# Ledger of designs, part 27: miniprotein binders against q5jf28

Target 1, 318 residues: q5jf28
Amino acid sequence: MERERLIKTVEAILRGAGYRVARLDLKGSCFDLVASRLFLLLFIKATVNIDTITEEQAEDLKRLAKFFKASPLIVGLRSKSGELEEGVVYERFGIYALRPETLYDALLNNELPAVFAERGGLYVRINGELLRELREKHGYSVNELAQLLGVSRKSLLNYERGEQAVSLDVAIQLEEIFDEALAEPIDILRAKVEADLNVKPETPLEREVFERLKKLGLGLVKVKKAPFNAISTEDDIRLLTGIDERKTRSTIKRAEMVAEVGRIVNSGGVFILEKTKAEVVSEVPLIPKESLEEVKDADELIELIDKLKKEIKEKLFS

## First folded at step 8 (miniprotein)

Design u88Y
Fold by ESMFold2-Fast, scan of step 8:
Structure u88Y (fold): chain B 318 residues (1-318), chain A 107 residues (1-107)
Amino acid sequence: as target 1 above (318 residues)
Amino acid sequence: DPELREARDLLSQAITLMHEAVRLLQEGRPEEAADLMTEALHIVQRAIELAQSTGSDDRAIQRLKYAIMLMRLAILIAREGDVDLALYLLEWAYELIQEALEILSKS
């Protein structure tokens, strides 16, 4: 119940802010929502307790974010330490984690968070050059301001050099003394992440399909915790690629999800199955593995996909 | 505490308006519902100010602040034409305000 409420809140925040949103209902997925607006693209994992996210989910989320030049985000309510605080950015496996209220403020109030949690404390990065300038303008020596804040001379100099974050209490005191905003915002909407895009296929069928797609000239990025198994690339074309042994209800639902995600990330979709009759689900073709033997390169595969989509469209309108 | 009593009275008024807004959304009248939600939202904001000035239970204040966010979202979503999501958010906001009122009434 809490999870459903959280996901609906995040969806409403994104849509209220003018984002186009696709929601996934897929157990174990590394993301639950993907959203785009103008030049921004967000992959969001919504989880009540941020500590329940696995390293495998986090790595896949970072892979998707890196590939699509998107920002990954975790939106949650608590951790093992208790309720997450509004306006505070937490971290899990290198991914920013925050409350829905913090996301609301960023997207609807244009108020980025500035406080981050680290080692049981709350901290703020401040504009050190502005701090020095304000200190001098108000006639405080380094020693005088350090004494007022209850910090060492060395700490104050490190703050002014931008070498040390201040505690939240010190940040509040500084803004009260100078009546100026000193906090550096955390750009949660443009987070840069590192991820290994060279993950190997795991099953015999995946290995076979990957080998064939690679021989056709397609680059491949493997993912495990998503409604697709890989992202297949050629020049400006991208395909969210599913691989299954047979058509099941799960395959159909994942194809529907691939269609929705594809619209948001400007990518096509295709499912490669061991055995099936060629068909289309929500503009995502499902083709038998043997069809890969009928094409000589990536261009012919894309032509086959486009032909199948067109044939279904013609049947719908005739 | 007169300010706390006023806060509770305001929340009771907001609950009545929100109940009416839910009914209007269910009847396919989203703009009228949005008007009532906006009125209820201002009343809840005033109740928060009064509760904060008296040092009231932070659990109640946190619920009311979250309810305000849900109400703001419900207004936007209702105006986009998604009545089902707007109803979901508004009904949850209603529940949070009732919980906050109960907490404040025990103290």
Scores: ipSAE 0.813, ipTM 0.927, lowest interface PAE 0.5, mean pLDDT 90

Design u89F
Fold by ESMFold2-Fast, scan of step 8:
Structure u89F (fold): chain B 318 residues (1-318), chain A 107 residues (1-107)
Amino acid sequence: as target 1 above (318 residues)
Amino acid sequence: DPELREARDLLSQAITLMHEAVRLLQEGRPEEAADLMTEALHIVQRAIELAQSTGSDDRAIQRLKYAIMLMRLAILIAREGDVDLALEFLEWAYELIQEALEILSKS
């Protein structure tokens, strides 16, 4: 219930801010929501306790974000240390984590957070050059301002050089002294992440399908914690690619999710199965792996996908 | 503590307005419900200001701020015609206000 309410809240915030949103219901997935607006793309993991996110989920979330040039975000309510604070950005495996109120303020009030949490407390990055200008304008020496703030001369010089974040208490004192906004906002909507996109397939079937797709000229990005197993790409072609031994209820559900995600990230979908009769689920074709032997390149694969989709439409509307 | 008593009275008034907003939503009157929710929201905000001035428990304040966000979203959702979802958000906001009242009553 708490998790369901959190996901609905995040979705409402995104939609209220004008984002197109797709929601997943997939246990263990690295994201629960994907949202797009203009040039922004967000992959969001919503979890009540941010500590429940696994390293595997975080790595896959960063891979998806890197591949799609999107920002990954975790939205949660608490950690092992207690309730998360509104306006504070936390970090989990290199991904920003924040409260739904913080996301609301960023998207609906145009108010980005500036405070971040680290083991030693709460911190703020400040405009060091502006700090130096304000200090000089008000006639404070480095030593005088350092004494007023209760910090060392060395720390103040590092603040002015932009080499050290200040504690929240120091940030508050600085803005009171100078009556100016010194805090640098944290751009949670354009977070840069690093991830290895060259992850190897794990199962014999995945290795075989990857080899066949590579022979067609497609590049592949493996993911584990998503409704698809890989992203297949060549020039303008992007396919969210599922791989299964056989058609199951899980396969059908994931194909439906792939259709919705694909709509948001402007990508097609396909499921490649060890054994199946060619069919289409929610505009996503399910094809036997043998079909990959019948096409010579990525363009022919797209033609096969389009042919299958057209055949189903003709049957529905004829 | 007169400020704390006033804050609790205001929260009780907000709850009454929220119950009436629920009735209006169920009757298919979302704009009138949104007006009452907006009034309730302003009352909760005033209660937060009073509670903060007394140095009240941060847990209560955090719950009330969360409730305000949920109420703001409920207004937007109701205006878009999703009565069921708006009611869910109001129910959650109500639970948070009740929890805040309990915390404030123990302090």
Scores: ipSAE 0.749, ipTM 0.900, lowest interface PAE 0.8, mean pLDDT 89

Design u89I
Fold by ESMFold2-Fast, scan of step 8:
Structure u89I (fold): chain B 318 residues (1-318), chain A 107 residues (1-107)
Amino acid sequence: as target 1 above (318 residues)
Amino acid sequence: DPELREARDLLSQAITLMHEAVRLLQEGRPEEAADLMTEALHIVQRAIELAQSTGSDDRAIQRLKYAIMLMRLAILIAREGDVDLALEILEWAYELIQEALEILSKS
């Protein structure tokens, strides 16, 4: 319940800031919301305790973010160390984690955070060149300012070179001494992440489907913790691809989620099933695996998908 | 403590305005509801200032600040036309204000 409230709070923040949002109701998913606005695309995992996120979920979240050139974010309330602090950026498996209030300030108040948590302390990156200029303008030697701040001479030189972040206490002291904004903001909305996009299929059915799609000329990015099993690509075409043995209520719900996500990330959707008759759920075609043998390349697969979607629309009008 | 007593009275007043805003939302009058919610928001902000001046429990202050964010979001979402989500958010804000009031009443 607390988690559902958090997810809806994040949705409200995104919508309040003018983002188009799709929210997922999928247990164990690597993301709960995907949101777009202008040139920004965000994949967000909402979890009450940020430590409950698994490495597998984090890796899939980074894969989706990397593939779609999006920023991944974790929004949470606490960690094993207690409540998260407003205005502080935490990290979990290479992904920024922050409170809803911090996201609210970034999106609605244009106030990016500058403080980050590391090794049990709070730190700030500062404009080192500006620090050196202010020190010289005010007549402080390196040793004099270091002594005033309670830091080593070497640390101060590293601060001025931009090679070392300062503690929050030092950052506060510096801004009090110089009456200037020295803190560098953390651009949480344009985070760059690294991820391996070459992940192999795990089930026998996934292996068969992946092999066939590759023979049709499609590139594939495998994901595990999402409403789809892979992203299939050729040129500017993208398909959120689901794979199931048969049509179940779960298949239908995931197809609906794929349709919603697809609208935000400008991608089509398709579900490939071992045993089914061709049909369409929320503009997402469900086709039997055998249909992949009837098309010779990716272009014909796209034509089949488009034909099925059009037949449903034409039937509605008749 | 006179400041703490006034803070509690203000929070009770804010709750009354929130109940009135809920009725307006349900009647299809989101702009009037937003106006009342904005009044409630200013009252909660004043209650936070008074509670902070007394050195009151940080747990109460944190709840009230989160409630303010939720109230701001409810106004925006109501204006967008999503009455159901706005009502849910207002309910959470109400619960946080009640929890804060209970904490302040025990100190």
Scores: ipSAE 0.727, ipTM 0.890, lowest interface PAE 0.9, mean pLDDT 88

Design u89M
Fold by ESMFold2-Fast, scan of step 8:
Formats: sequence, C-alpha cells, structure tokens
Structure u89M (fold): chain B 318 residues (1-318), chain A 107 residues (1-107)
Amino acid sequence: as target 1 above (318 residues)
Amino acid sequence: DPELREARDLLSQAITLMHEAVRLLQEGRPEEAADLMTEALHIVQRAIELAQSTGSDDRAIQRLKYAIMLMRLAILIAREGDVDLALEMLEWAYELIQEALEILSKS
C-alpha cells in the first residue's frame, strides 16, 4: 500500500537521523508518528494526498504540538494539484506539508527547505539586509537591480526591507547575480502553532471523568483524533488519558499505543472506564471511574497508578 | 543512444547487487549487505547522470532519485539492526528502479 510505504519511509528517515520514534496504527488519528531527538519533538501526519487531512485532525495535531512544545508536520506525496515538489513547503490548515525527500534533506543532509507554495506560485523569503549589502557592494542602484530582475522599484525596496517574499524566478536570478545564498530557510523542525487548548468534553462519560479529574487538581487538554481522550496535567505530572465505557479490543490497542507514545513524549498513561476491575495493559493501568473519588489529589492518583503497575500486572502476548 | 543503453545496463547491474544484498541481510550479515548496497547506490547515481545527459523522461529520473533515498535509508537501518525495515526499503527501491527501466525502454 502507498500509505503504508510512506509511513515506513518517514519512520526510516527519523530513525536514520537518530530520532526515537513511536508509530501509531489508528484510523483517523491526527498523527501517525511521534519522534524525539535532544530538544526536538515532532508530531507527524503521513498521508499520500495532503488534501485528505480534515480540519478536525489539523486542530488536534496543532493542539498536541502546542501542549508538548513540539512541531507538527504533514508528510505527503501529492495534492489535488498534482505531485508535491521536493524542497517546497506547502501548508494545510496552518501546518507545514512536505515530501519525504524534503524531510530526508532536513534531517540527514542538514538542508532546510527555502521555497514555499502560496496561491499557485512558488516563493522564497530573502534576507533583505544582505540583499541590500550585496547590491551596494556590487555597485547596483535600486533601479538598475530592479530592471535586471524584471521587478518594480517598489518591489525591490520591499524585498530589501523584508516586507515581501520574492518569486522563485527572482530568487534564482539573485543567486546568479551575486553568487551567494540569500534565501531564508524555513525551519520546519521548530514550527510554532496556535491552538485552543480549552476544548470541552463531548460525551456524558467524558464530562463526568473530566469533572472528577478536575476535582483532583488536574488540568485537562481534550483531543478527539488520538489514541487518548485527554492529556491530564499537574506540575510535572502528565498522563495520556483514555476514557471508555468498557474494556474492548479497541481499548487494549489504544493502551498499547498510549504506552509507546508516552515513551517518546515522557508521559504516563491511564484508562478510566465506566465499568472494570483494576488491571494493567502494556504498563497502562485501566481503572474504574469510582477510583477517582477514592484519592484526594493528583499525587495520590499517581501513587495508585504506580501501585497497580506493580501489583496487578497483565501481560499482553502477540 | 549509447548513453541511455549504458544507463539501462547499469540499472540492471545495480538490481543484481541489490538481490545479493537482500540475501546477505536475510543471512544476518548486515555490514556485507551494506557494502553491496553502497556499490549499487553508486551505480544508480551514475545511471541517473547518464539518463539526464540524454534528456530522458523526468518520471524515470524522479523514480531513480527516490530509489536512491530508499537505498541510503536501507543501509542506515540495516546497520542499526532492523532487517525487516531495511528489506521494506529495498523492495520499494527495486520496484522504482524496475518502473524507471520500463519508462526508459519506451523512450
């Protein structure tokens, strides 16, 4: 399958570059891979056609990136307009989208992209101060250089002030004239995104569990398109929190995913169920919602989780 | 075109080396496999240069460049000890080289 191969290629790129990687097999998830190296953390959605990303997935991806101080990325091969170009950064709902070759170059060749696609054209951000210095050093007046580039005097002044990106054709001309790199790289590995972290729970069970966790002093960040329903946090405590009515095959699979993701993002995991006996799946405790009323605060919840991991251990095979 | 024929011959040679590298990986000899993959990689790079010099179909060139990335990844991943992932990368690289050969043969 094309999608499966794309995901494996992205995993290979990340691992080849020294990242620790967790991969998800979850239909509809806002991310397929999460990767960490030193101070970098990446949440990556891999999709053959970048136009298939929904606004809901994009919002959850940005929410996770904002909470974990990570960079969100979409890695894909095409859009409705055709194949994505190597070295070009596209945008989908405020998230950078790029080819696997572009990611490979950034991570293994230390070559960040500089070209971005916008409204049917290709553009480059220029170091305007350097442009001005090079123009003056080479003896060009503003009018002379504008004529050589085929642009207006006003456009050239805007380029030098850093107020306007240049077309790719102009960027190429500038490199030929000055024999120097003027392009500003796009730091796809440290993208900052904005997201609303105050999303309300949607189901009656989620509402009840959120209220119980809040009574323990935990802050909550709701997500929909992930193997967990919320991130519960208090001081240094971070729990990838699943919520289900009962233990199902889906619950078990999501607990396994939560364990792997938690390893990369340095967070614990817990599943809170309407009806269950306390148990542990892949080092992730599954506890009944009533247990939240048996503890006084977040610290006691962590103590309960740690005790369960030690005393009630369930191993999944296969 | 002699250069295009040479490019095709080089790609066939690379495929032979890749088959041997796969065998070595399956036998638990990743460093020897990596050495053969490195040889195959350089041969594919040479084939790309020759094909580009003749004005060959860009679709073939794009496939070969992607195959090179997959081969580079296979070398790194094989040395890391993940034989299964390395084999997946090589299988896709092989398919891309075969597709490129077909495109070049119709040109």
Scores: ipSAE 0.746, ipTM 0.900, lowest interface PAE 0.8, mean pLDDT 89

Design u89V
Fold by ESMFold2-Fast, scan of step 8:
Structure u89V (fold): chain B 318 residues (1-318), chain A 107 residues (1-107)
Amino acid sequence: as target 1 above (318 residues)
Amino acid sequence: DPELREARDLLSQAITLMHEAVRLLQEGRPEEAADLMTEALHIVQRAIELAQSTGSDDRAIQRLKYAIMLMRLAILIAREGDVDLALEVLEWAYELIQEALEILSKS
C-alpha cells in the first residue's frame, strides 16, 4: 500500500508538471516510472526505503539513463537512518535519492535542492567566488571569517575556491552573516552517470539472439531489471527488445509495458521468442527467432516489424 | 497549550472541508471541490505555523507538509479531469493529517 501510494504521488507530480509518463508494474524492475518533457527524460525508481534498491537495479538504471541521455532518480521516504528530509539529496549507488516533496519543488516550483547528505552529515556546495567577494566587501580577513565560522583557514580557502562543500551549519552561518544566497543548487534533473554498456548476454537463448542481431548490424545494450532484455540500436533505429522461450502471461504484460515505455523514450519494441506464431501485443510484435534469418540487415528487420503490425491490423478489421 | 489546541481545531476543520471536497469530486463537480481543497490547504498551513511555534513534533510537521503537497496535487489533477487519481491522492493526504492529529494529541 505505502509503495503504491508513493508511486501514485510521483506520477501525479510528473503529470502536474506537464510530463508524459509511463508506469511499470514489474517486480524487481530498476525503474517504476519514465517521464519526458521537452528535452528532459527521467527514469525513476520509487521505493519507500531507499536502502532496498539493489546494486543490480542501480547499475541497470544508470545503464538506461546513460543510453537514453536521461537522468536517473530514486524517490523514497526513508532509509535505515530514518525519514529522509525534504530538500536534502541522498545517494544510493551513485544515484540521487530524494523525497517526493523535493521532486515537487524542483518540477512545480522551479526550486532545486541545495543540501546533500554525505558521511552522516548534511552539506552544501557554495558559490566560492561570491563568498570571497562578500568577505572582502564586509571587511573580513580569511582568518577572521574562518574564526567566526569555527573552521580552519585552509577550509575557508577551499570553500572560496569551490573545492570543498560546507556543513549545513556553516552554510546557515554564512547566510546570517552576509544576508545573501550562497548555496549552489543540485541539478537533480540533469544528473550525469557512468555505466558499462558492454554487458554480455547470460542465457543460451540470449546469446543466440544477440549474435543474430549483431549480424544484422545492430548494437546491443543488455539490461536485466526491465521489461526488456536489451536495447537494439543502429543509426535512427531503436528497439526495446524482449527475449523469451515462449509466450506467457509475463511476456504479454512485458510487451504492454515495452509499448508504453517506447512511446516515452521514442523507441520501438519487439519480442524475440524461440517458439511462437507471429503476433502483435499493444503494437509490439512477437516473432520467432527464425524470422531473423529472413532479413539481411536492421532496415529489413524494421520492415518485417512494420509488415507484421499492418497484417494483424487488417485481420482485426476484415 | 492554546496554540496547539488551535492547531488541532484547524486540522479538524480542514478534514471536514476535505470530506466535502471528496463528495463534490464524486458528484462530478471538480471546480467546486478544488475551491474547498484550496480553503482546506490554507487552514492546514496555518495549523503548521501554530504547531511549529509551540516547539513542534517534527513527525507531525513532516506529515502535514507532505499532506499539503498531496492536496496541491489533488487540486491540479482534479482540474485536469482525472477524478480517480485526485481521490486517491486526497485519501493519502487525509490519512497523513489524521496521523499528525494523533501525534499532536500525545504529549
Scores: ipSAE 0.625, ipTM 0.847, lowest interface PAE 1.3, mean pLDDT 88

Design u92F
Fold by ESMFold2-Fast, scan of step 8:
Structure u92F (fold): chain B 318 residues (1-318), chain A 107 residues (1-107)
Amino acid sequence: as target 1 above (318 residues)
Amino acid sequence: DPELREARDLLSQAITLMHEAVRLLQEGRPEEAADLMTEALHIVQRAIELAQSTGSDDRAIQRLKYAIMLMRLAILIAREGDVDLALELLEFAYELIQEALEILSKS
């Protein structure tokens, strides 16, 4: 129940801030919400305890964020160390993790966090050039200020060069000494992440479908922890691609999720099944694998998808 | 402590207004519900100020601040026309305020 409330709170924060939102109800997924506003796109994993996120989920979340040029975020309430603090940015497998209040402040109050947790402590990145200017203006030598702060000369020089963050205690001392803002905000909405987009298919059916789609001229990015198995690309066209052996209730639910996600990330959807009669679920075609043999290139596949969507709609009027 | 008693009385008043706002929301009157929620929100904010001035348990203050966030969101979401989500946010806020009342009573 706590998780459900967290997801609804995050959805409300995003919608309250003017984002268009799609929510997933898929256990094990690398994200629970995707949200778009203007040029910002966010993939969000909501979890009560941020330590429950697996490395596999984190890698897929970073992969999706990198592919869509989006920011990945984890929104949670606690870790094994206890409750997360409002205004503090945590990290899990290279992804920013923060409380819903912190996200609320960023999106509705235009207040970015400045404190981050690292190595069991709290730290702040500061404007090193401004620190040097203030030190010199107040007549402190490097050694004098270092002694006053209880840090080494080397650390102070690294602070002034912008090469080392200060502890929260040092940040507080600097504010008391100079009475001026030195903290640099953390832009949680424009996080840069690294991910390998060249992940191989795992099942025999996935291998067959990937090989055929590649021969049609489509680029492919494999994902494991999402309602789709791959993102297929061709000349600015993107298809969230599901692959399954047969139509099940899970297939239908995932197709509905793909339709919702697709609208947010401006991508189409398609499900390729080992055996099925062609049909459409929430504007997402479900086609048999054999249909891929009937088309000669990516353009014909896209045309087939569009024709199927039109044919099903028109059938009610024929 | 007189300030803590006043804070508790204010929270009880806020709960009463929230119940009325829920009723209005269920009757399809979201603007009137939003007005009452705004009034309740200001009362909770005043209760937070009083509790903070007495050095009260941070757990109670934290819950009340979260409840205010949920109430602000419920107002926005209700005005969007999503009554179901607004009601769920208000129910959560209500539970947090009740938990804070219990903590403040125990010190």
Scores: ipSAE 0.812, ipTM 0.930, lowest interface PAE 0.5, mean pLDDT 89

Design u92L
Fold by ESMFold2-Fast, scan of step 8:
Structure u92L (fold): chain B 318 residues (1-318), chain A 107 residues (1-107)
Amino acid sequence: as target 1 above (318 residues)
Amino acid sequence: DPELREARDLLSQAITLMHEAVRLLQEGRPEEAADLMTEALHIVQRAIELAQSTGSDDRAIQRLKYAIMLMRLAILIAREGDVDLALELLELAYELIQEALEILSKS
């Protein structure tokens, strides 16, 4: 399967479910799609083989998800172990990974997955207290139910105490015996991740721009694998901030992507360049770094951005 | 296996309907295309049930399930007016059904 087709399939799933979507065409990016609906925000990395995702991409994805209070997801088709299974949640670097069909079921059928893969096996988290109640209601002793399931007495007690997930086979048997939903669904759409938001700039230009933005009162969250270099923030201000030495075709394409992402995450965009004539690309201003010396605080920077956007719009519509 | 032969015949019928749906989309007739896609989708669903009952190759069944998802999405996307995306989804679904048909023909 071609990666581009997977990305378009995921886009279609999100749009079919009523999400607003921005899709990126950026090599090495930590995400390929960002989608919002009501109070849900998803950052999605689409890759044919989930093992190709690097730790650096995963850390940036978790960083974006943490900052925007969004859920990160990996959507893929296989791993080194073979094809991913429908309804099964995998994990890469602390991020849930699943098939497109699993995402489809969650979003369009309101059917969250309950099975997760771990150490070569398939497992289900069970409501242990409900299991104990159902066992007692049906008159099974611990030993009787354990024998029926083919598990040890100790394992069954651990299941009832919520100390151990059951194998998929045991979960299926429990559903057949009690005719009740015991499985705990995995909330893939509201997953929360931990990430260090305090990452230092690495290039001389990035260090200089970060220092100037900090002087304006802006906090900064650095990212490496995205169409922008940082998120600049202060109170209600959020700017997806690109940093480049000069305007190139890459700069223009990333500015277009920043505009699209910004609309979904309700954030502005700006590109700070070493040397450039002030201009606007898809409502994202490209300004020389010296412009940061002309404003005294974050509010004035926003005023400059808004002024530039208005000037270009007035010229376009004459 | 009579059930496997029936499944293959159903998949061939679905392919014919999908080809006509593509033509209708290209002609700017998305609702008629959606009707044919819906008919094709139900036929593929029946083929999956028959293939599963015979213990058929999981690779074929996975492809057909993916194709059904793509067809459902193509219907929704076509109705929203995005003909280009709908056509890409249908082309992928068509390829997956053909791959599944080849797998089933070797078993």
Scores: ipSAE 0.761, ipTM 0.908, lowest interface PAE 0.7, mean pLDDT 89

Design u92M
Fold by ESMFold2-Fast, scan of step 8:
Structure u92M (fold): chain B 318 residues (1-318), chain A 107 residues (1-107)
Amino acid sequence: as target 1 above (318 residues)
Amino acid sequence: DPELREARDLLSQAITLMHEAVRLLQEGRPEEAADLMTEALHIVQRAIELAQSTGSDDRAIQRLKYAIMLMRLAILIAREGDVDLALELLEMAYELIQEALEILSKS
């Protein structure tokens, strides 16, 4: 399958560039990889056709990126318009989308893209002030340079004021005329996104668990398209929180994914279930919701989580 | 077309070097494998230049560029000690080169 090849490629690019990586195998998830290196954190959705991403997936991806102060990225091969071009940045629901070759160049060759797709054309942001200085230094009038570039006088003035990006063809012509770099790179690794973090719980069990966690002093960020239902937070405490009616094969797999993701984003994990015996899956405790009534605040919840993790280690080694 | 025939011959040479690199990786000799992969990379890049000069199908060119990326990644990943992933990347590169050869053969 093309998708598997794509995900393997992205994973290899990140690892080759020195990132720590966790990969998810979760149908419908808003991200497939999360990667960290130094102060950079990336949440990546890998999809063959970037137009197949749903608005719900995009919103959750932006929520995760905003909460973790991370950059969201879509890596894909095509859109409804055809194959994505190498070196070109596309957009889907406010998220940068690009080819794996473009990501490779950014991470391994330190070559950020400068071209972006918009309204069926290719464009480049340029240093308008530098353009004006070069035009004047070389003795071109506004009309003369506009004619050379095949653009209107008004467009050239907008370029110089930084109010309009130039077409790719114009950007190439400008570099040939002035023999100077004018293009501004697109910092795809430090993209900032806006998202509403105040999303309400959807199920009766989620509402009950959220109420109990809030009573402990924890703030909550709800997500839907991820291996966890919420991020529970208070000061330095951060928990990837799963919520299920009972322990199933899906619960176990999601707990394993939460452990992997948590390692990359420096967060703990916990699953809160309607009915269960306390246990630990891949260092992620599964506890009954009644346990939340046995602790008085967030600190005691962390102590309970740590105690459960320690007890399991002692049992395995005895 | 002489240049297209040369491009295809070069790709066949690259495939031979890749098979030898796979063998060296499996034998625990990643630096020697990397040397052969580097030679294969230069050959594939030359094939791309020749194919582009003849106005060949962009689908073939895109596959070859992707294959080069996978080959470069395989070298880096192998040096990190992950032979299994490096071998998988090389297999994917091989498949892409074969697909490109099929496209170029119909031109």
Scores: ipSAE 0.758, ipTM 0.904, lowest interface PAE 0.7, mean pLDDT 89

Design u92Y
Fold by ESMFold2-Fast, scan of step 8:
Structure u92Y (fold): chain B 318 residues (1-318), chain A 107 residues (1-107)
Amino acid sequence: as target 1 above (318 residues)
Amino acid sequence: DPELREARDLLSQAITLMHEAVRLLQEGRPEEAADLMTEALHIVQRAIELAQSTGSDDRAIQRLKYAIMLMRLAILIAREGDVDLALELLEYAYELIQEALEILSKS
């Protein structure tokens, strides 16, 4: 229940800030919410203890963020070291992790965090050029200011060059001495991540479907921890692509999630099954893999998807 | 401590307003509920300031600040028409305020 409350709180923060949101109920997924506003797109993993996120989940989250030019975030309450602190940015596998209050402040109060946690300490990046200007203006030598702060001469020079972050205590002292804001904010909403988009399919069915989609001219980005198995893309075409051996209740639920996610990321959806009757779930077609043999290219696949969506609507309301 | 006693009294007042706001939300009156929630929120904020001035337990203060965030979100979400989510956020805020009250009563 604690996790459910966290997810609902994060959804409320995003919606309160004017974001369009899709929330997922999928155990083991690399994200629980995806949200868009203007040019910003966020993929968010909500977990009570940030240490529970796996490397596989983190890698998939970074892949989705890189492909969609989005920012990945982890929102949590604690780690093995205890409760996370408000206004502090933590890190897991190269992804920013922070409390819901920190996200609230960033989105609704326009207050970005400036403090980050590293190796058991709290640190702040400062405007080193401004620090040097203020030091000189107030008549402090490098040695004099270093002594006042309780740091080495070398450290102070590195601070002024922007080569070293200061401890939180030093950041507080500097702002008290100079009565000036020196902290640089951490842009958690525009995080840049690195990820390998060329991951190969794992199952025989996935390999077969990927091969056929590639023959149609589609590029593919494989994901494992999401309601879809791949993103299929060519020019303006983007399809969140599910692959299953058979239709199950899980397939239906994931198709519903794909429809919701697709609206936020401006992508269509399709599920390719080893054998099934063609049908549509929440505007996401479920088609047998043999249908891929009946189309010549990506454009014909899109035409098939659009035709199925239209035929099912007409049948339902006639 | 007179300030701590006043903080506890204020939290009890906020709880009463929150109960009435929940009733209004359930009756389909979200703007009136939002007005009462805004009043309750200001009262909780005053209680936080009084508790902080006495050096009170940080656990109580943290819970009250989180409750304020949840209450602000509940107001916004209720105005969007999502009564169910707003009620769940308010229930969580209510529990946090009660926990804070218990912590403050033991100090």
Scores: ipSAE 0.790, ipTM 0.918, lowest interface PAE 0.6, mean pLDDT 89

